# Designs tried in a protein design chat: VH-VL binders against B9 domain-containing protein 2 (B9d2). Part 12

Target 1, 175 residues: B9 domain-containing protein 2 (B9d2), of Mus musculus (Mouse) (q3uk10)
Amino acid sequence: MAEVHVIGQIIGATGFSESSLFCKWGIHTGAAWKLLSGVREGQTQVDTPQIGDMAYWSHPIDLHFATKGLQGWPRLHLQVWSQDSFGRCQLAGYGFCHVPSSPGTHQLDCPTWRPLGSWREQLARAFVGGGPQLLHADTIYSGADRYRLHTAAGGTVHLGIGLLLRHFDRYGVEC

## First folded at step 3 (VH-VL)

Design Ga22 (from G7 with heavy chain D101G V107I H108D; framework fv_greziprubart)
Fold by ESMFold2-Fast, scan of step 3:
Parts: C-alpha cells; structure tokens; sequence
Structure Ga22 (fold): chain C 175 residues (1-175), chain A 123 residues (1-123), chain B 112 residues (1-112)
C-alpha cells in the first residue's frame, strides 16, 4: 500500500474570449485507487477578467489516495464555462492533463478544445436554471466515429500541482 | 433566416435516374452533416442517408434499402448537397427532404428541413 | 436496426386538455455520456416536419413550454399540458443513437 497526496490549485485561464469564467473539474483514477480524503470533483468561483484576458480562480485541490500500483495514475478533467450578466451558462472548453508522477511542485498548462454543438443545445443550457453538470469522460475521448465531436481550439487552464508520495520504493508501488 | 431549398424532382420510369439538389443559406454550411429523409404518401419519414463535413472527410452512410443505388455528395463552395438516385423503383416514390444535421458526429436532431420535393416512379 | 413504436396512433383531444404520446425503443437509447438519443418532431398538414424536442427532454428554440419530453432508456413520453388548435398534426419520435436512423409510425393529434 502506497499513498499519493495531490495538493495545489487551479490558478486561472487565458485565451478565452468569453467573460465571467468558471471551471468544473474531476479526478479520474484506475480501480485500484482509493480516495482517503478530499473530493473527486468540484467547481471554481466565477471570475470576470478586466485586464489582460486572464481569469483568476486560485481554487484549491487537496486529494489523498491509497494505491496498490502505478496503473491508472490520476487524470484531471476540466470544463471551462462562461456565465453572462443574467447568470446563464455556456461551455467554453474541455481539457485534461495527467497529475505529475514525480514528487515536488509542478506548473501545468492544460490546453482546451470545445465541441461545436447545436446552437439549440447551448441556448437550452443557458436558459436552464440548474447548474451545468460535468460530462462523462467517454463523451470527450470516445474513438467511436458516430460519437466523435467536431472541435475547435479553446483557451488554456493554468495549474500549480504538488505531489507527495509515501511508502514508495525505487520501483514504485507493488501489488 | 436559415433555409434549405430542394429541386430536381419529377416523374421518372422504373429503372431510371434522377438527381436532387439542396441549396443552403443563412448558416455555415461546411460545418454541418447533411441528411436526406423521404416520406412515402400517407406514411412516416424514412432516413435515406447522410454526408459528413469536411473535418470528417465527407464520408457517407446509407439506409440498406438504397445502398448501392443512391449516392450523396456535396459542394461546399456552392453550399449545396446532392442525392443521385439510380435504378429507381416504384417504392422509391416519396417526398424527399434534405435536413441539417449537427456539427461533428452528433446525430441528435434535424433542426432545419427543406420544403421537400416530390419524386414519382411510375410507368 | 432499432425499432421505434408509438402509442396511440390517433389522439383526439378537446382544446385546453392535456395530451400524452408514448414512444418505445427496441433497445436502450441511453448512451454512456448520460444522454438519451431521441428527438420529437411535429408535421402540420402540408408542411415539413419541425423539431420540438431533442436529446429526450430539451426544447427546441421557439417551442412553447407547454411541450415537454421525458423518459430514459427505452420508454419516452411527449406531453402537451394544454392543447391548442395550432398543435394539430402528426407527431414522430426518432432515435439518433445509431444508423440507420429510425422514426416511429406517427401519432395524429386531432381536435374533438
């Protein structure tokens, strides 16, 4: 049994033309990973950048896992949403990155892409009073032709992630 | 203000050929999958086939009833999609609609339909 | 192929009363992304079909809120809370999960 502590923050985002941005996130791991403390998903506050096109969130991430091996290393999935002056939301981008596997602090830039979906779908989401839900990973990463979305380049999400490991030897975790 | 207008329908004898055209306006045509749907007199709609966008290499799919006889093509420079119908049968008699599909490989809705064009196959 | 079955096929309704149309699929339309790939269309006499509901429950632009879609998996319902004269026509469900795309037989809504 080894332990992995992921601690850091989602700093912000650049390269989005939308104002009033927030980020929904989720951690995905293999079946051998057990979450000991923290939450697997969350949402940042909304930030409206006034200067320099950078949205700032400084949203904390603090996750403690137990694992039997290196298989299924954690991936962070991100959805960037925009909110208009009336509180209506629309999706601005999707992205993912792997949590670093070496100890220490790391700066990550996570490029996003956005599906070019129905304008009706976007409007329906904007008019609904409920908050947007995090989509399933296979919706974005599916290789099946009929479910593959046409995409466009989005902005970039910036993260500062620290990694602490306990009970790892030079060969990693043994099952 | 988004619109699809079909043309090229008419009366044709069994075994004959006919080419339908569909002209699009008011939206970015090159980003969309385009569909053909037909409706026989007094019956419900039947899917005929689709053509994907440039990003998906203009690939096509067809209903089994028309596979090998019908061909869908498009010309993005003219904002048009076409249905070439060969070896026509009496059971191909229907109103033919072109319809706009969604971006990419979402086949979630047909949100814009043409007015339809009548094809009658009879001797 | 996925078979779509509608009930009833004929639906006479008094104006101002509610109406309900059922659609059943031969296999689940719920994809792993959490969406049901079913749409509802209305064809008014002499007109092309028009989109009412997409992905099971989302209302198309310009469609009055008296129309709603519900259900998941294989059983779906289109509801009209108060039928108006302009609602007359034939209603069709369609599955968009896999090709060939398939439609129900249609439900003809008539005013009594």
Amino acid sequence: as target 1 above (175 residues)
Amino acid sequence: EMQLVESGGGLVQPGGSLRLSCAASGFTFTDHYMQWVRQAPGKGPEWVGLIRNKANSYTTQYAASVKGRFTISRDDSKNSVYLQMNSLKTEDTAVYYCARGEYGDYIDAFDIWGQGVLVTVSS
Amino acid sequence: DIVMTQSPLSLPVTPGEPASISCRSSQSLLYSNGYNYIDWYLQKPGQSPQLLIYLGSYRASGVPDRFSGSGSGTDFTLKISRVEAEDVGVYFCMQGLETPLTFGQGTKLEIK
Scores: ipSAE 0.000, ipTM 0.475, lowest interface PAE 13.6, mean pLDDT 79

Design Ga23 (from G7 with heavy chain D101E E102D D105E H108Y A109Y I112Y; framework fv_greziprubart)
Fold by ESMFold2-Fast, scan of step 3:
Structure Ga23 (fold): chain C 175 residues (1-175), chain A 123 residues (1-123), chain B 112 residues (1-112)
Amino acid sequence: as target 1 above (175 residues)
Amino acid sequence: EMQLVESGGGLVQPGGSLRLSCAASGFTFTDHYMQWVRQAPGKGPEWVGLIRNKANSYTTQYAASVKGRFTISRDDSKNSVYLQMNSLKTEDTAVYYCAREDYGEYVYYFDYWGQGVLVTVSS
Amino acid sequence: DIVMTQSPLSLPVTPGEPASISCRSSQSLLYSNGYNYIDWYLQKPGQSPQLLIYLGSYRASGVPDRFSGSGSGTDFTLKISRVEAEDVGVYFCMQGLETPLTFGQGTKLEIK
């Protein structure tokens, strides 16, 4: 059994036209992956970019997994949301990126996309009372013929992700 | 361990029918779009068609060369996807692969391929 | 249909040297969401194709960092910084932007 540590941060985002931004994130793995420590999802603070057009979050990610194989390698699902002066939230972009598979520190750029037309309006209505939720792409496009229609380019989320790989033999522990 | 195991290949006469099966294990099958790709001897891969997951109502799409003759279906309770081939032509001779499209992402990349099964259409 | 054209079709490489494969599409693969819908696959002799690079530049799980993808729009490149014996096989690009999904004709990488 191998252990995988994913340590780093969601640094920030560029290329969004919205004023006050925050990011919801989730880690998705295959069924054979077990989270030993950390949390599978989180949310950054809100940042309002005025200098340099970059929203800065410096949001830590620290996840420790055990896995029996390389299938279902971890990937980050990202949702960038804007918040208006009344606390109402609007989706600014969806993105995903695979966690690097080589050891060391990696800088990642995760381009986002957002639904247009009916999907954008459905999401806006769905979250009026409950606030934003971390969604799968399938939820957004359920009943549609893929997302080739109804999407637009969003901004980019920037991440610094470190990867540590360990193989431990639990059979060697006396009991 | 993730596996895709194709079966049902063989020799068939022109105009005949054949049904291929692809049994999946080691992952949550119900969440994935499944693809069929074929490769004629000495040639590159040719996309045959796809079937989406339950969230997308099991909708299908096909290459023009097989549309109306081939049907893709799936049975999530058996973790299996199928390719029903009718009115087979000599040009359908190929190794047929089933392949998995990444979960929850509409991106059309094949992150895992089966071992392939040979279909020979000849007189 | 989108046509994918690879160059070269045959690529003899000395072990330890870099290799580069080009793929051109008949129309832009850059979608409005900012991604290039191009993937790269390797088919080793006697084996099924395996994913190397997806969405232009992202390495698949377990793929060594000596492999990299680049390009945008219609011109794409797969680079191997240091070719190993295990890298022998046929490399295919594929567009995932629209159906029918289409593959390049393949580049056979051989060790000299």
Scores: ipSAE 0.007, ipTM 0.494, lowest interface PAE 10.0, mean pLDDT 80

Design Ga24 (from G7 with heavy chain A99T Y103W Y106F A109P I112Y; framework fv_greziprubart)
Fold by ESMFold2-Fast, scan of step 3:
Structure Ga24 (fold): chain C 175 residues (1-175), chain A 123 residues (1-123), chain B 112 residues (1-112)
Amino acid sequence: as target 1 above (175 residues)
Amino acid sequence: EMQLVESGGGLVQPGGSLRLSCAASGFTFTDHYMQWVRQAPGKGPEWVGLIRNKANSYTTQYAASVKGRFTISRDDSKNSVYLQMNSLKTEDTAVYYCTRDEWGDFVHPFDYWGQGVLVTVSS
Amino acid sequence: DIVMTQSPLSLPVTPGEPASISCRSSQSLLYSNGYNYIDWYLQKPGQSPQLLIYLGSYRASGVPDRFSGSGSGTDFTLKISRVEAEDVGVYFCMQGLETPLTFGQGTKLEIK
């Protein structure tokens, strides 16, 4: 059994036109991955960037997993939300990234996209309970002629992720 | 532990019919679009068609080469997807793969493939 | 239909050396969301195809970092920084922008 320690932070975001931003996140792994410590999801504070500036969260991530191999490697789901002066929230962007598989500290840029039309409305509804997973996002998209999601480019989320691996030489990964 | 197991292949005469089945396990089948892809001997993969999930009313799309002859259906209570092939031609000879779409994230058509089942159309 | 054209079709390589495969599409695969809807698959001998790269440059889970994808619009490249014996197989690019989904002809990577 190999062990994976993911430690780092969601640093912030750039390229969003919305004024006050926060990020909901969740980590997803294959069924053979066992979380030994940490939490699978969370939410950052709200930050209001200046014009042209980065939104800063510096939100910590600290997860310890056990796994039998590379199948189902961890991926991070990110939902960037805007909040108005009345506390009402709207999805500004959705993105994901795979946790790096090499040991050390990595800087990641995660481009986001935002859903359009009715898909956007039902995606917002899907997160009322705080769920980070978009399992049913496709069930609300009703484009008759399109296979792909109707989306638009969003901003970018910036992350600093450190990776510590133990007992990985049997799977071709050095620790 | 995700699995897709195809069955129902074999030898059939031109103009005949054959029904392929694909049994899924290890994931929430009802939430996923399912697709069929085939590969003729010595050639690359060719998309056959797709079926959407229940919330999208099981709508289907087909490649022009099979439109009107092939029908895709599914039974979510059995975690299975089917390909009904009618008016078979020698050009339909191929290994047929059942595939899953990753949804709710970035769409990855064919993020998981079954082992495939051989269909031979010959006299 | 969008036509996907690969080159070379046959790629003999020495283990430890780099390899590069090109894929061109008959129209832009860059969607309004800023992503290129091109995926790369590897089919090892006797096996089903497996996903290597999605959306142009993102490595699928469990895929070694020696594999990378690049390009935008109509011109794309899959690179292997150091070829290993286990990399033998046929590589296919695929456009997922519109139906019908279409694959390239394939590039057979062989060890010399």
Scores: ipSAE 0.000, ipTM 0.514, lowest interface PAE 11.9, mean pLDDT 79

Design Ga5 (from G7a with light chain Y31W; framework fv_greziprubart)
Fold by ESMFold2-Fast, scan of step 3:
Structure Ga5 (fold): chain C 175 residues (1-175), chain A 123 residues (1-123), chain B 112 residues (1-112)
Amino acid sequence: as target 1 above (175 residues)
Amino acid sequence: EMQLVESGGGLVQPGGSLRLSCAASGFTFTDHYMQWVRQAPGKGPEWVGLIRNKADSYTTQYAASVKGRFTISRDDSKNSVYLQMNSLKTEDTAVYYCARDEYGDYVHAFDIWGQGVLVTVSS
Amino acid sequence: DIVMTQSPLSLPVTPGEPASISCRSSQSLLWSNGYNYIDWYLQKPGQSPQLLIYLGSYRASGVPDRFSGSGSGTDFTLKISRVEAEDVGVYFCMQGLETPLTFGQGTKLEIK
């Protein structure tokens, strides 16, 4: 059994035209992965950039996993939402990225896509249903390709992710 | 670790058939599109074809040079993708790579590549 | 088919110097969503290609920040701010906009 610590933060986002932004996130892993501490999903506070175009969240991610194999390596799914003065929310961008598999500290820039048309409704349902998992799962037409996807570029989410790997086998063998 | 391991290469005569296998480990195979790319000696890479994931109904696309002769399939229960090559020509001589497509149709970014397997078509 | 043309085909560089590789597409890779659908790959001698840059300017996981991608539409550049010995190999651009996916002919970077 291996243990994997994912420690870091969702730093912020740039390139969004909306003024008040927050981020919903989820970590998705294969079935052999067990979360020992932390939470698989979360939401940042709302940030309104006052100067410049960067929203700052500094939202911590601190996850401890146990896994019997490395298949199903963690992926981070991100939804950036805008909030108006009445508290109404609109999806500003959806993105996902692979958590680095090498130990150390990594800076990641995650592109986002803003869904248009029917994809907006599908992603809104995924948001209500408790997780950002719908973009790849809900392809309606089996011959669909990128030209069938109604998206616009969103902004970019910036992350600092540290990875620590721990293996207990060496301690058990010495007994 | 994430890896792809190809097998099934070798020497085959023109008009013959060969089946390549690519075994994946270290990631959730069923979520990803898989790509086949080949590289003839001394040349750059040439895209061969792709197979989409379960969510996109395992649909396939092929380069015109191989369409009708090559078939891509996958078995998610075995974490494997396959390239069935029929009616082989000397022009099909190349190192064949399978590759993982991290973003699928949203980007097409080949972030994990196999080691490659040599296919030689010669009399 | 979209044709990808690289320049130069051979690039000798002294260690520590910057290097630039150009890639031109026969049609725009700037999609209506605002992204440029171009990737950059490095193939070190005897190895498989590895992803460096995707969507024009996004660095793949583990790629040093001395690598950067820029450009829009039909003209793209991969820059290495300070070439290291480990950077030797053949660099390829690829368009991901439409099938068939197509690669440039390659730029061989060598240490002089």
Scores: ipSAE 0.352, ipTM 0.782, lowest interface PAE 3.7, mean pLDDT 84

Design P1 (framework fv_bermekimab)
Fold by ESMFold2-Fast, scan of step 3:
Structure P1 (fold): chain C 175 residues (1-175), chain A 122 residues (1-122), chain B 107 residues (1-107)
Amino acid sequence: as target 1 above (175 residues)
Amino acid sequence: QVQLVESGGGVVQPGRSLRLSCTASGFTFSNYGVHWVRQAPGKGLEWVAAIWYDGSNKYYAESVKGRFTISRDNSKNILFLQMDSLRLEDTAVYYCARGRYYGSGSYLFDYWGQGTLVTFSS
Amino acid sequence: DIQMTQSPSSVSASVGDRVTITCRASQGISSWLAWYQQKPGKAPKLLIYAASSLQSGVPSRFSGSGSGSDFTLTISSLQPEDFATYYCQQANSFPYTFGGGTKVEHK
């Protein structure tokens, strides 16, 4: 069984006009993937960008998985939330990106969708309570094509993600 | 027995479009990433495009970006390559190849089809 | 892109000879290298993967070695069916790239 180490950070976001942004995230894998260390979901601190600037989080991701194959390769689900001056939260964008499959360090840009109308209310109900809650993220993502008429292009989340592989002796690699 | 069979090649005119197909049998197609690799007559191998097992991620060689589109139909065990704005430098035998996982998401080509020729008329 | 440089471009050899083919990557690729054999008019056939692992059904006279940027394919005792063109391929990162090929010819 190969071991895959995903280490990096959610750097920040651009293209959002909302003030005071934070990001909820979750990592989703196929059933054959086992998390050996780390947590499958998290939430960044809130950042308030200056007018026209990038929101910066520098939020660490450090996950260690065991896997037998390519099926169910890890993907990141991302929700960008805005907080108004009264502390009220609104979903500003939803997106996902696949974790790179090649070794090394990668810089990723993850476009988001901005939910509109009843789609926005539907998403908000799934995330009541304020904590990171991505229990139904796969259902939301798989419905994206159905809800395309109720979404608009959102901002972009920027990530720096590295992949490390363990058990190189199984693949004939010398130390 | 694993088998990959390409079809859709032929003689085309510059600027035209062509769609290649690769039909897979003898294995669970939906468990494998698959690739297109081409070879110009008398020349070496050139990787063209790849698609993940579920169709969710795609990669292209720089020479074909914006002109070629890779897709798959897992219910029918078929891989496609839609080739738009064809150029003389696209002349080649096009092979489909199965990508086998051996670690860290890397693909190695353990089975190949027999190829389909794409060439241009005088 | 990672460039793969193969040498020599051709080798003249006789049955029973030891043949060595080298492949150099323009940057480190760990062990993510495969070797393929191609005969005229036929599709390539996988010989070696992960730099040194022999594919099932391939004769043991074929072996691979190396890591990082320098790799070698060795045929310990050339047989008549081994006259073919050999290619290395890196699978470290997209786009995947092949070496230029080495043609093993009759002396």
Scores: ipSAE 0.000, ipTM 0.443, lowest interface PAE 19.0, mean pLDDT 78

Design P2 (from P1 with heavy chain G99S R100I Y101T Y102I G103F S104G G105V S106V Y107T L108P; framework fv_bermekimab)
Fold by ESMFold2-Fast, scan of step 3:
Structure P2 (fold): chain C 175 residues (1-175), chain A 122 residues (1-122), chain B 107 residues (1-107)
Amino acid sequence: as target 1 above (175 residues)
Amino acid sequence: QVQLVESGGGVVQPGRSLRLSCTASGFTFSNYGVHWVRQAPGKGLEWVAAIWYDGSNKYYAESVKGRFTISRDNSKNILFLQMDSLRLEDTAVYYCARSITIFGVVTPFDYWGQGTLVTFSS
Amino acid sequence: DIQMTQSPSSVSASVGDRVTITCRASQGISSWLAWYQQKPGKAPKLLIYAASSLQSGVPSRFSGSGSGSDFTLTISSLQPEDFATYYCQQANSFPYTFGGGTKVEHK
């Protein structure tokens, strides 16, 4: 089987009007992908920027996958949340980015979009673990679905992702 | 190869307790949410309970709330269902099934165990 | 709770037939519906998720459609291995609920 190591960090975010931000993340892969080490999802600490308008998390990502092919290449799903002075959380933006397919270190800017009206409340409740439960993250975050939901442009999440590939040429997988 | 194996079913008496187990292999158990689904003989499927990948969130069907407790041991790759105050209506084959939980988004049940039968003696 | 009503409860069919199964939710569930196949003595197998997305490894003769409250599973040309019971399931909200099942049997 071919192996994929994803090593890096969620650096931070810019372009959000909210000041106290944290990020929930998850990795989505096709059924043929197996996570050998690391965790499939996580959450950053809350950051309240004191200098500039950038929230800094420096949250590590270290994932090791095995796969039988290129279908279902890994995607990072991102939710940016704001926390008010009362400890209440509100969804500020959501988005996704593809894990780069070429070896080496990559700097990524992941634009987010924010749901408006009732869709914001529905998604926020689902992601907090109460209310409606969504069946498939990839379907929710597909580009086509944005036109069916009332959304607006959000801020941008910045990532530094390194990619190491093993046995891709050996197993006939394109690099 | 992904495998889920249920155990702990058997013949019980009404009002007693029983603990079911589901042992996972062939995947990183701690990265998946897992569920219990039951099926009475000759009847349809009924969702019973769910637990997230890290054990932080648990959900139950109304028919079992207060009587059943779902838990997991990620160090041993085992899912549990503690069944208290058992009733004749709990007679069923109990399946464990996995799903991917990402921020509370549950994917469908892509792998199921073989099931373990819970019945009652006369 | 969201109630799932599945019809018909059984259908008699021959190899090569087109089989259609319907599922109705008691309230709107968007596209958060899955279809499963179950053979006697076996665990269910996922066929379709998100109402219309075909699970990897499932033959293309299976297709799903619908949104909101009305959903359909279609088998375009029934094969011998397709004689089984089929279930729909909503994943819009907990508790998750299944339809009553449709048994596809030989004529």
Scores: ipSAE 0.006, ipTM 0.471, lowest interface PAE 11.0, mean pLDDT 78

Design P3 (framework fv_bermekimab)
Fold by ESMFold2-Fast, scan of step 3:
Structure P3 (fold): chain C 175 residues (1-175), chain A 121 residues (1-121), chain B 107 residues (1-107)
Amino acid sequence: as target 1 above (175 residues)
Amino acid sequence: QVQLVESGGGVVQPGRSLRLSCTASGFTFSNYGVHWVRQAPGKGLEWVAAIWYDGSNKYYAESVKGRFTISRDNSKNILFLQMDSLRLEDTAVYYCARGLRYFDWLPFDYWGQGTLVTFSS
Amino acid sequence: DIQMTQSPSSVSASVGDRVTITCRASQGISSWLAWYQQKPGKAPKLLIYAASSLQSGVPSRFSGSGSGSDFTLTISSLQPEDFATYYCQQYNSYPLTFGGGTKVEHK
């Protein structure tokens, strides 16, 4: 059985026009993957970047998985939210990135996209207690313009991810 | 009309097993994560377990880990809780509740009426 | 685990009173807090989500406030149907946790 340790942090974000930002994250894997330690989801603290500055979170990620195969390799789903001075939260962007499959330390840039028009309101409502019936996870995270949904390029989330692999020689992967 | 209906509760002996079901109607069940929440007589609410919309990820309260198994059948709109090695402290009304899928799970906007699990004296 | 401390455990009130219930998280949960109402023999009902957003169909006399670790539910003018137990719940991270409840009862 192969083991995967994902150790790193969500460093921050650039390219967002909103003033106070935080990030919700979750890790999705195939059914053959078991989380041995860590948590599959979390949320950063709010950071208020200065004009032209990066939002900084330095939010730790520390996950230990066991897997019987390479199918369903982990991917990280990200939601960037803004908070106004009245405490109201609004979605600023969606993104996802695949966890690297090579051992070592990796710097990742995860581009986000944001919904436009009425779709923005529909998605925000879904995450704060609306429950629309027709939204699929792949549509939300891929940014695909499917069924006439509108998206625009958003900011970028920056991550530093360290990957440790053990017992991958059985699968033709170097450790 | 959104409905969640629990069944399978009853009187059980310590150490035995019981399987609870929650039948969903009035919404697309496969779009939602769903949860089990329990309440002991005269006590507060305790979250027990959760399952993602597609069944791919499951969470458990520490008090039930290794004894309870959550599962779902999206083709029949049914949520299950398999309860093994039951203890007297598992005595409670068990509610199923609807959330949104995966890590965007939100507050429980719809609850079932609950099913009672109790022990013979 | 995030511990949710709710106070008071009970409050005696009369119709027309302003009732305030407080909830404290053991660590920061941003605004990811919900309030529920539970009447005897019934399932809980969602009142407030995201700390301050009123659920559809809930009377405007209910309001929520707070962020980070300290949160408040206010009932501006208690009605006969409001005598119930109220719970806060964090949904920032797993495991999900509830406050111990506040029973609003007749004086």
Scores: ipSAE 0.005, ipTM 0.472, lowest interface PAE 12.6, mean pLDDT 79

Design P4 (framework fv_bermekimab)
Fold by ESMFold2-Fast, scan of step 3:
Structure P4 (fold): chain C 175 residues (1-175), chain A 121 residues (1-121), chain B 107 residues (1-107)
Amino acid sequence: as target 1 above (175 residues)
Amino acid sequence: QVQLVESGGGVVQPGRSLRLSCTASGFTFSNYGVHWVRQAPGKGLEWVAAIWYDGSNKYYAESVKGRFTISRDNSKNILFLQMDSLRLEDTAVYYCAKSRWLQFGYYFDYWGQGTLVTFSS
Amino acid sequence: DIQMTQSPSSVSASVGDRVTITCRASQDISSYLAWYQQKPGKAPKLLIYAASSLQSGVPSRFSGSGSGSDFTLTISSLQPEDFATYYCQQANSFPYTFGGGTKVEHK
């Protein structure tokens, strides 16, 4: 099997009008990818920017995958949530980005879109709970471009992602 | 220098079996996945089957699944395709193709010259 | 399966012409697309991999572009040896699938 190490962090976010922000994330792969170490989902601390409009999380991501092929290359799903002083949470933005396919260290900017009207409620419901909600979110994500008509540009999530590949030159087939 | 040579094609009757071979030279065969791709006379290319470098994983097109079996012998540098329950629709030139990992994808960098499978009577 | 639609099916051209062939995938395949050249009675030959990377030994008049679902192969100045059938192929997922081919023939 070929191996992929994804090591990095969710640095922070800019361009959000909400004050107290945190980020939920999940990594999606094809069925032939097996997570050997790390977790497929996580959540940052809440950050309240004091200067400027940048939220800082410095949230680590450390994932080790084995794969039978390149089909279903890893994609990172990002949900930016705001929290008010009473602990109420609302979805501020949704985004996704592909994990880089080139070895080395990469700085990525992941634009988000802000859901509008009833679409916001539908998207928020898709992102609660566990696996079934995550699968539903992946369905929404696969049609993201068609939802831009009912969304507004949101903030941007900034990531630093390192990629290490092992044994890729020996495999000539996918899952 | 890199060479793939197919053999075993010929004229068969529907429902019979045939085994194709592909002999590889000029590269370390045991390090690469290899594929079978076919082309019906006057038609386009159709991917048929693939096998991993060590023989541990095998993949088939839906049209041949359950009828064809891909295998390899790394000690002799030979790829095989066992074709059972042959149908008229299997008429084609069968190519052996070597895959190579390039920019995070697998591409067919070398092909054999093909072996023809046809039907009579 | 990912369907690959190639156009045109054939094109009549003269030496020195610019030839453009297009390929459309039924879903997003990122840049996992290859172009092959096949001459009558011969095996296909890899020209372009990863949508835009030129295979070693292939003349620079061949170039590929595109990403996602729309791709193009361009021959900037057609030479006599370029009269052949060209195929696109997605390498994103199994089963691998090919376009229907474009025959580049003499006017």
Scores: ipSAE 0.000, ipTM 0.475, lowest interface PAE 17.3, mean pLDDT 80

